VH-VL binders against a5use3. Designs and how they scored, part 4

Target 1, 222 residues: a5use3
Amino acid sequence: MVIHAIVPVKELHRAKQRLARVLDAHERRALSLAMLNDVLVALSYSPVSRIIVIGRDVETGHTARAHGAAFVIDQSAALNDALHQAAADIPDHAAALVAPSDLPLLGAEDVIALTCISGDKPGVAIAPAHDGGTNLLLVSPVVGWTFLFGPDSLTHHIAAARQRHLPVHLLRLPHLERDIDDIDDLIWLAQQPGDTSAQRLARMFLERKGAQLWQSSDMPPH

## First folded at step 19 (VH-VL)

Design i1
Fold by ESMFold2, fold request of step 21:
Structure i1 (fold): chain C 222 residues (1-222), chain A 117 residues (1-117), chain B 107 residues (1-107)
Amino acid sequence: as target 1 above (222 residues)
Amino acid sequence: QVQLVQSGAEVKKPGASVKVSCKASGYTFKSYAMHWVRQAPGQGLEWMGWINTYTGNPYYADDFKGRVTMTTDTSTSTAYMELRSLRSDDTAVYYCARDIGWGMDYWGQGTLVTVSS
Amino acid sequence: EIVMTQSPATLSVSPGERATLSCKASQSVDSYLAWYQQKPGQAPRLLIYDASYRATGIPARFSGSGSGTEFTLTISSLQSEDFAVYYCQQWYDHPYTFGQGTKLEIK
């Protein structure tokens, strides 16, 4: 099976806005790029034949090229349009793997597991998100597929596969289901096993914020 | 070599419409969105909007919404901009320019549209 | 919409000298800022993108700096072909607005 991975990347200035209460714009940008780097590392050690990153930021393009990935300029603000645009150059008979750029603990073994439950035959494999969405989607063959990410996308993708008479396989990957949206999520990420770029930044940010909090509590009143 | 070649100058009366073409060559047309920018005589640059060449969906700046239509013909690698209900302050050079996400790297030669009673 | 304000409107400088052009945004645009050069009778040419990267084929004497709300285009050792109008443009949010331009003239 020939698998082309698509990694859609949100405009960096719009990413992780809820973390603005804890991280400044530079820190949020660095975290987003670190997560992209970690996803690309995981994919590079998986059975994926080609990686396509689609986005609109200069540094996203630089990160993609540093890992040998193709970079496509996203002409749209809509995720599903970006995915269809990226998929246009995938051969009809090949499979497409959609991996978000912000999966903080993605490993090559997760991708391998997803490919194994599909085998070398037509079908759809999905790693569900905690909120009824889709974290990972593998579709084989990609020709004729319509991407339906968004609210209730797990249900919509299952229905689309059934309508096309493609078998559906679900793979629960709980370590991929947590979003990094606030300080508690950042703490959780820092506590997980591993030493990814995003984890190193999370640990560094938490050490800095802890030190700043201690120094702030020592400041004179007023 | 990337080229954007625009249609020739137009002279129009107030109330008429104009349609400017922009033919692209030297790259994959559907891979890059197309912007339209105008420049009145002696004035600066004004962004009019852009069109997604993969989907055909446009975005129009508010000052032009309701009067402008942007389209593409993928089979000829050509973008079009039509401006309706012309008035004398629409006299300008109209440019097409290729999007790369962080700038417009190639520009057409410009099309002068003169609106005169 | 984000208003881009350039200063000065006109800058008179001698060949071989350094020119500094300013662009201010009405709100933060992070690094999402491009600079263009336009000579009389020509289309604009992209010089700088993402605040500080030179576009392909642009001479090293052109440099961009700044972030947030204040940006600078610097041209070291001015050449005769550098006398033109320069525009900044923000790429942060729609509409992608231009500054009003700075004309660089021979003193």
Scores: ipSAE 0.740, ipTM 0.878, lowest interface PAE 1.2, mean pLDDT 91
Fold by ESMFold2, fold request of step 21:
Structure i1 (fold): chain C 222 residues (1-222), chain A 117 residues (1-117), chain B 107 residues (1-107)
Amino acid sequence: as target 1 above (222 residues)
Amino acid sequence: QVQLVQSGAEVKKPGASVKVSCKASGYTFKSYAMHWVRQAPGQGLEWMGWINTYTGNPYYADDFKGRVTMTTDTSTSTAYMELRSLRSDDTAVYYCARDIGWGMDYWGQGTLVTVSS
Amino acid sequence: EIVMTQSPATLSVSPGERATLSCKASQSVDSYLAWYQQKPGQAPRLLIYDASYRATGIPARFSGSGSGTEFTLTISSLQSEDFAVYYCQQWYDHPYTFGQGTKLEIK
């Protein structure tokens, strides 16, 4: 199986906006790039043949090229359009793996497990998200596939696979089910085993913010 | 060798329409969006909008919504901008420019559109 | 929309000297700022992107700096061909607005 990984990256100034309660724009940008770096490291040690990053920031492009990934300029701010744009030159019979850029605990073993559960056969393998969404999607073959990320995307992708007569395999990866969207998620990330770039930043940011929280007697610590 | 070649100058009466073409060469047309920018004589640059060359979907600046249509023909690597209901203050040089996400790196030579009675 | 204000409107300097052009945004645009040069009768040319990166083929005497709301284009040793109009443009949100331009002319 020849696998082309697609990593869609949101415009950095629009990423992680719910963290604005605790992180300034510079810190959110740094965290987003660190998570992208962690995902690209994981993919580079996995059985993917090619990594395609699609985004619209100079720093995103530099990060992609530093990992030997192709970089495609996103002409739209819509996730599914970006995925179709990135998939445009994937060979018809190749597989596509979609890995979001905000999975800071992704490891190569997760990608290997996803490929193993589907076997070297046509099908769709999904690592579901906590909220009825999709954390990882492997589709083989990619030809004719319509990406349906967004609300209830797990259900929509299962239905799309069945319409194409492709078997569906689900692999639950609990360490990938949590989005890093608020301060509780940041604390959780900092507490997990490992030493990813995003974890190091999360720990550093939380140490810095502790001093600020102590000056605000009405603001509870986490 | 990236090149954007625009159609020739136009003279129009108020109320008419104009359609400016921009033929791209030297790169994969569908990989880069196309902007349209105008410049009235002696004035600065005004962003009109852009078109996604992969999907064909445009985005128009508010001042031009309702009067502008941007399209592409991917088989000829050509972008088009049509401005309807022309007024004398639409007299300008109209440029196409290639998007790279953080700037417009190649520009057409410009098309002068003159609107006069 | 984000308003980009350039100053001064006209800057008179002698060849060989340094020129400093200012661009202010009505709200933060982070580093999403480009600079263009336009000579009479020509299309604009991209000089600087993402506030500080030089576009391909742009001489090292051109440098950009700034972030947030305040940006500067510096030309360290003016050449005869540098006398032109300079525009900044924000790339933060639609519409991607330009400043009104700074004309750089020989003193």
Scores: ipSAE 0.686, ipTM 0.865, lowest interface PAE 1.5, mean pLDDT 91

Design i5
Fold by ESMFold2, fold request of step 21:
Structure i5 (fold): chain C 222 residues (1-222), chain A 117 residues (1-117), chain B 107 residues (1-107)
Amino acid sequence: as target 1 above (222 residues)
Amino acid sequence: QVQLVQSGAEVKKPGASVKVSCKASGYTFKSYAMHWVRQAPGQGLEWMGWINTYTGNPTYADDFKGRVTMTTDTSTSTAYMELRSLRSDDTAVYYCARDIGWGMDYWGQGTLVTVSS
Amino acid sequence: EIVMTQSPATLSVSPGERATLSCKASQRVDSYLAWYQQKPGQAPRLLIYDASYRATGIPARFSGSGSGTEFTLTISSLQSEDFAVYYCQQWYDHPYTFGQGTKLEIK
């Protein structure tokens, strides 16, 4: 199976705006780029043959090129339109893997697991999000596929697969089920095992904000 | 080589319409949005809007909404801008320019539209 | 919409000297700022993008700086070919507005 990964990236000045109460614009930009870097590292060690980053920022393009990824300029503000634009460069019979740029705990083993559950046959493999969404989507072949990310996207993607007579495989990946959107998510990320670029920034930012912020937001791990 | 070639100069009466074409070559047309920018004689640059060449969906500056229509023909790699209900203050050079996300890197040669009674 | 204001309207300098052109946004645009050069009878030419990066083929004497609301284009050691009109443009939000231009003239 020949897999082309698509990594859609929001305009950096619009990303992570809920964190603006804690992080300034420069810090939020740095966090978004660090998460993108972590996703691209994970994909570079996975069985994808090509990585396509689609976005609209100079530094997003520089980060993509640093990892040998292709960079496509996003002409739309809408995620699904960006995905269809990026998929235009994928050969009809190849597979597409969609990996969001804000999964800082993504590893190559996650992609390998997704490909193994599908085998080398036509089909759709999905790592669901916690809220009925989609964290990872692998579709083979990509030709004719309609991306339906957004609210209830798991249900919508399953329905789209069945309309095309493609089998659906679900793989639960709990470490990917949380987005980094607010202060509690940032604290959670800092507390997880590992040493990703985003984790190092999260720990540094929280330490600079002081001990009382850290203590008042502490949660038991589980 | 990337090239944007625009249609020739136009002379119009007030109240008429004009449609300017912009033929792209040397790159994948659907990979880059197209902007339209105008410049009245002796004046500065005014952004009119842009069109997503993959979807065909335009975005217009407020001053032009209701009077402008931007379209594409992907089979000929051509973008179009039509301006209706022309006024004498629409006399300008109209440019197409290729979007790269953070600037306009290639520009057409410009199309002079003269509106006179 | 975001208003871009350039100053001065006209700048008169001698060849070999330094020119400094200013551009101010009516609201924060972070680093989303481009500069263009336009010579008489020609289309504009992209000089600087994302506030400080030089476009391909632009000589090193051109540099951009600034962030937020205030931006500067600097041309060190002016050449005869640099006498033109210069425009800034914000890329933060639609409409992608231009400044009114600064004309750089031989003193």
Scores: ipSAE 0.725, ipTM 0.864, lowest interface PAE 1.2, mean pLDDT 91
Fold by ESMFold2, fold request of step 21:
Order: structure tokens, then sequence, then C-alpha cells
Structure i5 (fold): chain C 222 residues (1-222), chain A 117 residues (1-117), chain B 107 residues (1-107)
């Protein structure tokens, strides 16, 4: 199976806004790029034959090229439009793997597991997110597929596969079911085993900001 | 190699419409969005909007909404900007420019549109 | 919308000297800033993107700096072709607004 991975990347200044209470713009940017780096490392050790990063930031493009990935300029803000744009040059018989840029615990073994459960036959393999969304989507063949990411995307992708008479395989990957979008997610990431670039940053940020997260006490009145 | 060639100068009366073309060559037209920018005589640059060349969906600056239509013809690698209900203060040079996500790297030569009574 | 304010409106500098042009945003635009050069009768030319990266073919005497709301274009050792109008443009949010321009003149 020939697999083209698509990694859509949100504009960096709009990413991780819930973290703005505790991380400044530079720190959120660095975290987003570290997570992208971790995803690209994982994909580079997986059976994908090509990686396509689609985004709109200079540093996103630099990170993509550093991993030998193609970089496509995103012309829209809408995720599904960006995915269709990136998929336009994927050969009809090839498979497409969609991997979000904010899964810092993604490993090559996760991609291999998706490939194995689908068995190199036409079909759709999905790793669900915790909220009814989609963390990984492998569709084979990609021709004629409509990406339906967003609210309830797991249900919508299952329905789309059934309309095309494609079998659906679900693979639960608990370490991928949490996006890093708020402070509790950052704490969770820091506590997980491993030493990814995003984990190192999360640990560093939480250590340096510990006093802000845990106020000591009000100053006594004078 | 990248080139944006615009249509020629136009003279219009108030209330008329103008449609400016921008023909692209030397690159894959659908891979880069197209901006439209104007410049009144002796004035600065004014962003009018841009069009997604893959989907054909435009985004307009608020000052031009309701009066501007941006389109593409992918078969000829051409972008179009139409400005309706022209006023004398629409007299300007109109530029197309290629989007690269962080700047406009190639510009058309400009199209002078003169609106006079 | 984000207002971009350039200063000074006109800068008179002798050839061979350094010019420093300022651009201020009405809100934070992080590093999402481009600089353009425009000569009379010509289209603008991209000089700097993402606040500090030189566009392809731009001489090393052009440099950009700044982040957040305050940005600077520096031209070291001015040459005769550098006397033009310079515009900044923010790329943070629609509409992608330009500054009003700084005219660089021979002193």
Amino acid sequence: as target 1 above (222 residues)
Amino acid sequence: QVQLVQSGAEVKKPGASVKVSCKASGYTFKSYAMHWVRQAPGQGLEWMGWINTYTGNPTYADDFKGRVTMTTDTSTSTAYMELRSLRSDDTAVYYCARDIGWGMDYWGQGTLVTVSS
Amino acid sequence: EIVMTQSPATLSVSPGERATLSCKASQRVDSYLAWYQQKPGQAPRLLIYDASYRATGIPARFSGSGSGTEFTLTISSLQSEDFAVYYCQQWYDHPYTFGQGTKLEIK
C-alpha cells in the first residue's frame, strides 16, 4: 500500500488559545512547532511513502522541509478544504493518512497498527478522539473521499465510508485520544512516560510557571 | 519565470463597472491565492481582498463588500476583479499579487482605472 | 481592523549611510509583518517577510527586526536604487492592512 500522509497545521498564532492564560504567544508557538516535529518524526519511521504538511507559517514550512516533507500553502481557514487541497495530487490508487499536528505521543507503531487492521484492502481505518472526533484517518483508496473533520467527525466518517461500501476499522489508541488544548492537557502530557520535544517543553513551562499556577498566599494587610 | 500580466488601462464614468484581469504564468495557478491591492494617485496601498484559487472562494475587505466580485478561471490561469458602482475616488492603479502565506512575492504591472464625470 | 502606522513620513538620508524605518501595529501581530519597496511607476517589491527574513534576491543590506507591535526596517550603506517608498503590511488577520508608507529621499 502506498500511503501519503497529510499533516494539517493551524496558523500558529491561533493555536492553543486556551493555554494563553498560562503561556505567552512565543511559548504557545514553540509548543505547537514541537508537537509538529514529534508527529513528523513518528511518521518518518512509519510505512508512509510521502508526507504533505499544509499550513501558512514560515516556521511550519521550515519544519516540514527539515523532515523531507512537502509543504503546501493553505489558502483557507477551513480544515476540510485544506485537506482536499493537500490531497489533490495524491494518486487515485494511493491511500491517504490524515494525522493532526498536535498528537505529540504519536508513534510509528500507531500508523503500522492502522495499516495492519485494514489489511491492504480498500477501506477506512480510524483512531477516534476522546470527544467523538477523529485523531487518525486512513482511507484507501483516497479517490472520491470527502473529509468531514469537525464535531462528530467519527460518526460522519463512518457514514461516508458506508455510503461508499468501504469497510470501517476502529482502533482505540488512548495515548492519542487527548489533544493538548488546555492546562490540564499540558499537565497530563508532562506526566506521561517518554521524552518527546513537546513533553520537554511542557515540563519546562510548568516548572517555570509553578508559582503562577499555585498562588502562595495573599500578602498580609498593613 | 513567474509572471502576472494585467489588462490595460480603463476610463469609466461614475456608476459604471470595471473588470480587471490578471493572467498568471510560470507556476501552478491553483497552488497560490491571489490578492488585489489598489493605490490612488499619490496615496498608499489599500488591500481589497483575495481569492482562494483552489476553491474559488473570495474574502473581501469591509470597505469593498457589496461592490467587488473576485473570480478565477483556472483553465486560463486568470484572476478577475470587478468593481461596481464606480466613484471618482475609485481612480487608482489596481494590482494583483500572488500569496505565499507571509507576503506577496510577485505583483502584476498594475491597471490604471480612471473614473471621471 | 489592525492599523499600521509608519514613521517618519519622509526620511532624508545621504548615500552610504544607514536608514531606519519604523512600523507600529495597533495590536499585537507577533512576527506577521512584511516590508515592501516601491519606486515611482512600479509595482511594490517584497523585501522582508515574517519580520526578519529577506525575500529571494534581496541584498544583505536590508534587514528587518521587531515583534509584537513594533518593527524596524534597516538599510545599511544606502545605495542610489534604495531611494523609494517603503510599506509595511501585517499578515496577522484580515484585512491584511498596509502602513501609509515612508518615503526615503536623498539628503
Scores: ipSAE 0.708, ipTM 0.864, lowest interface PAE 1.3, mean pLDDT 91
Fold by OpenDDE, fold request of step 21:
Structure i5 (fold): chain C 222 residues (1-222), chain A 117 residues (1-117), chain B 107 residues (1-107)
Amino acid sequence: as target 1 above (222 residues)
Amino acid sequence: QVQLVQSGAEVKKPGASVKVSCKASGYTFKSYAMHWVRQAPGQGLEWMGWINTYTGNPTYADDFKGRVTMTTDTSTSTAYMELRSLRSDDTAVYYCARDIGWGMDYWGQGTLVTVSS
Amino acid sequence: EIVMTQSPATLSVSPGERATLSCKASQRVDSYLAWYQQKPGQAPRLLIYDASYRATGIPARFSGSGSGTEFTLTISSLQSEDFAVYYCQQWYDHPYTFGQGTKLEIK
């Protein structure tokens, strides 16, 4: 199965706004780019044939190209419109993997696991978010698919798959389910195992700001 | 080579409408949004809005909402800007320009629209 | 909307001299700032994007700097073809507003 990965990236100045009380604009941009880097690293070690990054920032483009990914200029603030735009040149018979840029703990093994459960036959594989959203979406084939990211996107994508008589495969990835939107999330990220770019940056920020790190890790609510 | 070629000069009366065309070539039309900018004689540049060439969805500046309509014809790689209820202060050169996310890198040659009684 | 203010309105400089143009935003726009050059009877030309990157084909004598609310376009050694009107434009938020322009003329 030929997989094309799509990485939608929000405008950097609009990303992580909820962290504005603790991180300045520069720090928020750095964090967003670090997360993008982590996602691209994960995808580069995954069985994907092509990576497409869609966004509107110069640095996003630089980051994409540095990882050998194609860069598409986003014409819309709407995520689903951006995804359709990015998918425009994906062959009809190929699969599309949507991986948002704000998954700092994404690993190649996660993508491999998702591809494995989907198999080589037509179908939809989803890694759900904790809030009923979608963290990862693998659709094969991409032709005729409508992206339905947003509130309750898990249900919407499942319904869409069924309407098209495609089997649905779900894969829970707890380490991806927590969004990094506030100081508690940042602390959580810093406390997780591993040493991703985003984790390093989070640790640095927290150290700089004198935030206390606890030994226990918080998991996203189920 | 990327080119944006606009329609010719227009002379209109107050209350009339004008529709300016912008034909794109040398690149994939649907891969770049199109902006419209106008410039009154001896004045600065004024952003009017832009259109998503992939979806066809426009976004207008508030000053033009209700009077402007931006559209595209993907089959001819052409963007259109219609301005209605023209008044004398709408006299300007109107430009189409290609979006690259952080600027406008290619511009049409401009279309002079003169509104006079 | 974000108001962009350029200064001075007119700048008189001799050929070979350094020119410094200012652009200020009414609120922070980070590095989302572009500079354009416009000569009489011509469409604007993109010079600088993201505050400090030169567009393709732009001579090295043009440079942009700044972040947040204050930005500067510098022409290190003015050439005869550089005398024109220069505009800044913010790309931080809609509407993508322009400055009122600075006319660079021969002293």
Scores: ipSAE 0.916, ipTM 0.954, lowest interface PAE 0.5, mean pLDDT 95
Fold by ESMFold2, last read:
Structure i5 (fold): chain C 222 residues (1-222), chain A 117 residues (1-117), chain B 107 residues (1-107)
Amino acid sequence: as target 1 above (222 residues)
Amino acid sequence: QVQLVQSGAEVKKPGASVKVSCKASGYTFKSYAMHWVRQAPGQGLEWMGWINTYTGNPTYADDFKGRVTMTTDTSTSTAYMELRSLRSDDTAVYYCARDIGWGMDYWGQGTLVTVSS
Amino acid sequence: EIVMTQSPATLSVSPGERATLSCKASQRVDSYLAWYQQKPGQAPRLLIYDASYRATGIPARFSGSGSGTEFTLTISSLQSEDFAVYYCQQWYDHPYTFGQGTKLEIK
């Protein structure tokens, strides 16, 4: 199976706005780029044949090129339109893997696991988010697929697969089920095992802002 | 190598419509959105809107909503901008320009539209 | 809508001198700023994007700086071919507004 990964990236100034209470625009941009870097590293060590990054920022393009990924200028504000735009140059018989840019704990083993449960057969493999969304989506073949990310996207993607008579495989990956959207998520990320670029930044930001930020969790400082 | 070639100058009466074409070459048309920008004589640049060339969906600046229609023909790699109910203050050079997400890197030569009686 | 204000309206400089053009946004636009050059009878030409990156083929004497709300275009050694009007444009949010322009005149 030939897999083309699509990594959609939101405009950096619009990303992580809930973190604006504690991180300035430069810090939020750096965090978003670090998470993109971590996702691209994970994908580069996985069995994907090609990585397509779609976005609208100069630094997103630089990060994509640094990993040998293709960069596509996003013409839409809507995630699903961007995904369809990126998928346009994927061969009809190939698979598409959608990996959001904000999964800082994504590893190559997660992608391998997702590809293994779908096998070398037509089908849809999904790593659900805990809130009814979709963290990873693998569709084989990509031709005729409609991306339905957004609220309740797990249910919508399952229904779309059924309409196409494609089997659905669910793979729960708890370390990917948490989005990094607020200060509590940033604290959680900093506390997880590992040493990703995003984790290093999270730890650095929390140290610079003092112990006060750590009080947003129930974990005591001592 | 990238080139945007616009249709020729137009003279119109108030109340008429004008449709300006912009033919793209040297790149994959559907990969880049197209902006429309106008410039009245002796004045600055005014952003009118843009069109997603992959979907054909336009976005218009508020001042032009209701009077402008932007379309594409992907088979000919051509973008169109139609401005209706022309007024004398619509006299301007109209440009198409290719979107790259952080700027307009290639521009058409401009189309002068003169609205006079 | 984000208002872009350029100053001065007209700048007269001698060949070989440094020209400094200013652009101010009515709200923060971070680094989402482009600069264009327009010569009489020609379409605008992209000079600088994302506040400080030179577009392809733009001579090194052109440089952009600034962030947030205040931006500067600098021509470090003015050449006679640099006579033009210069526009800034924000790329932070729709509508992607332009400044009103600065006319650069050779003294």
Scores: ipSAE 0.699, ipTM 0.863, lowest interface PAE 1.5, mean pLDDT 91

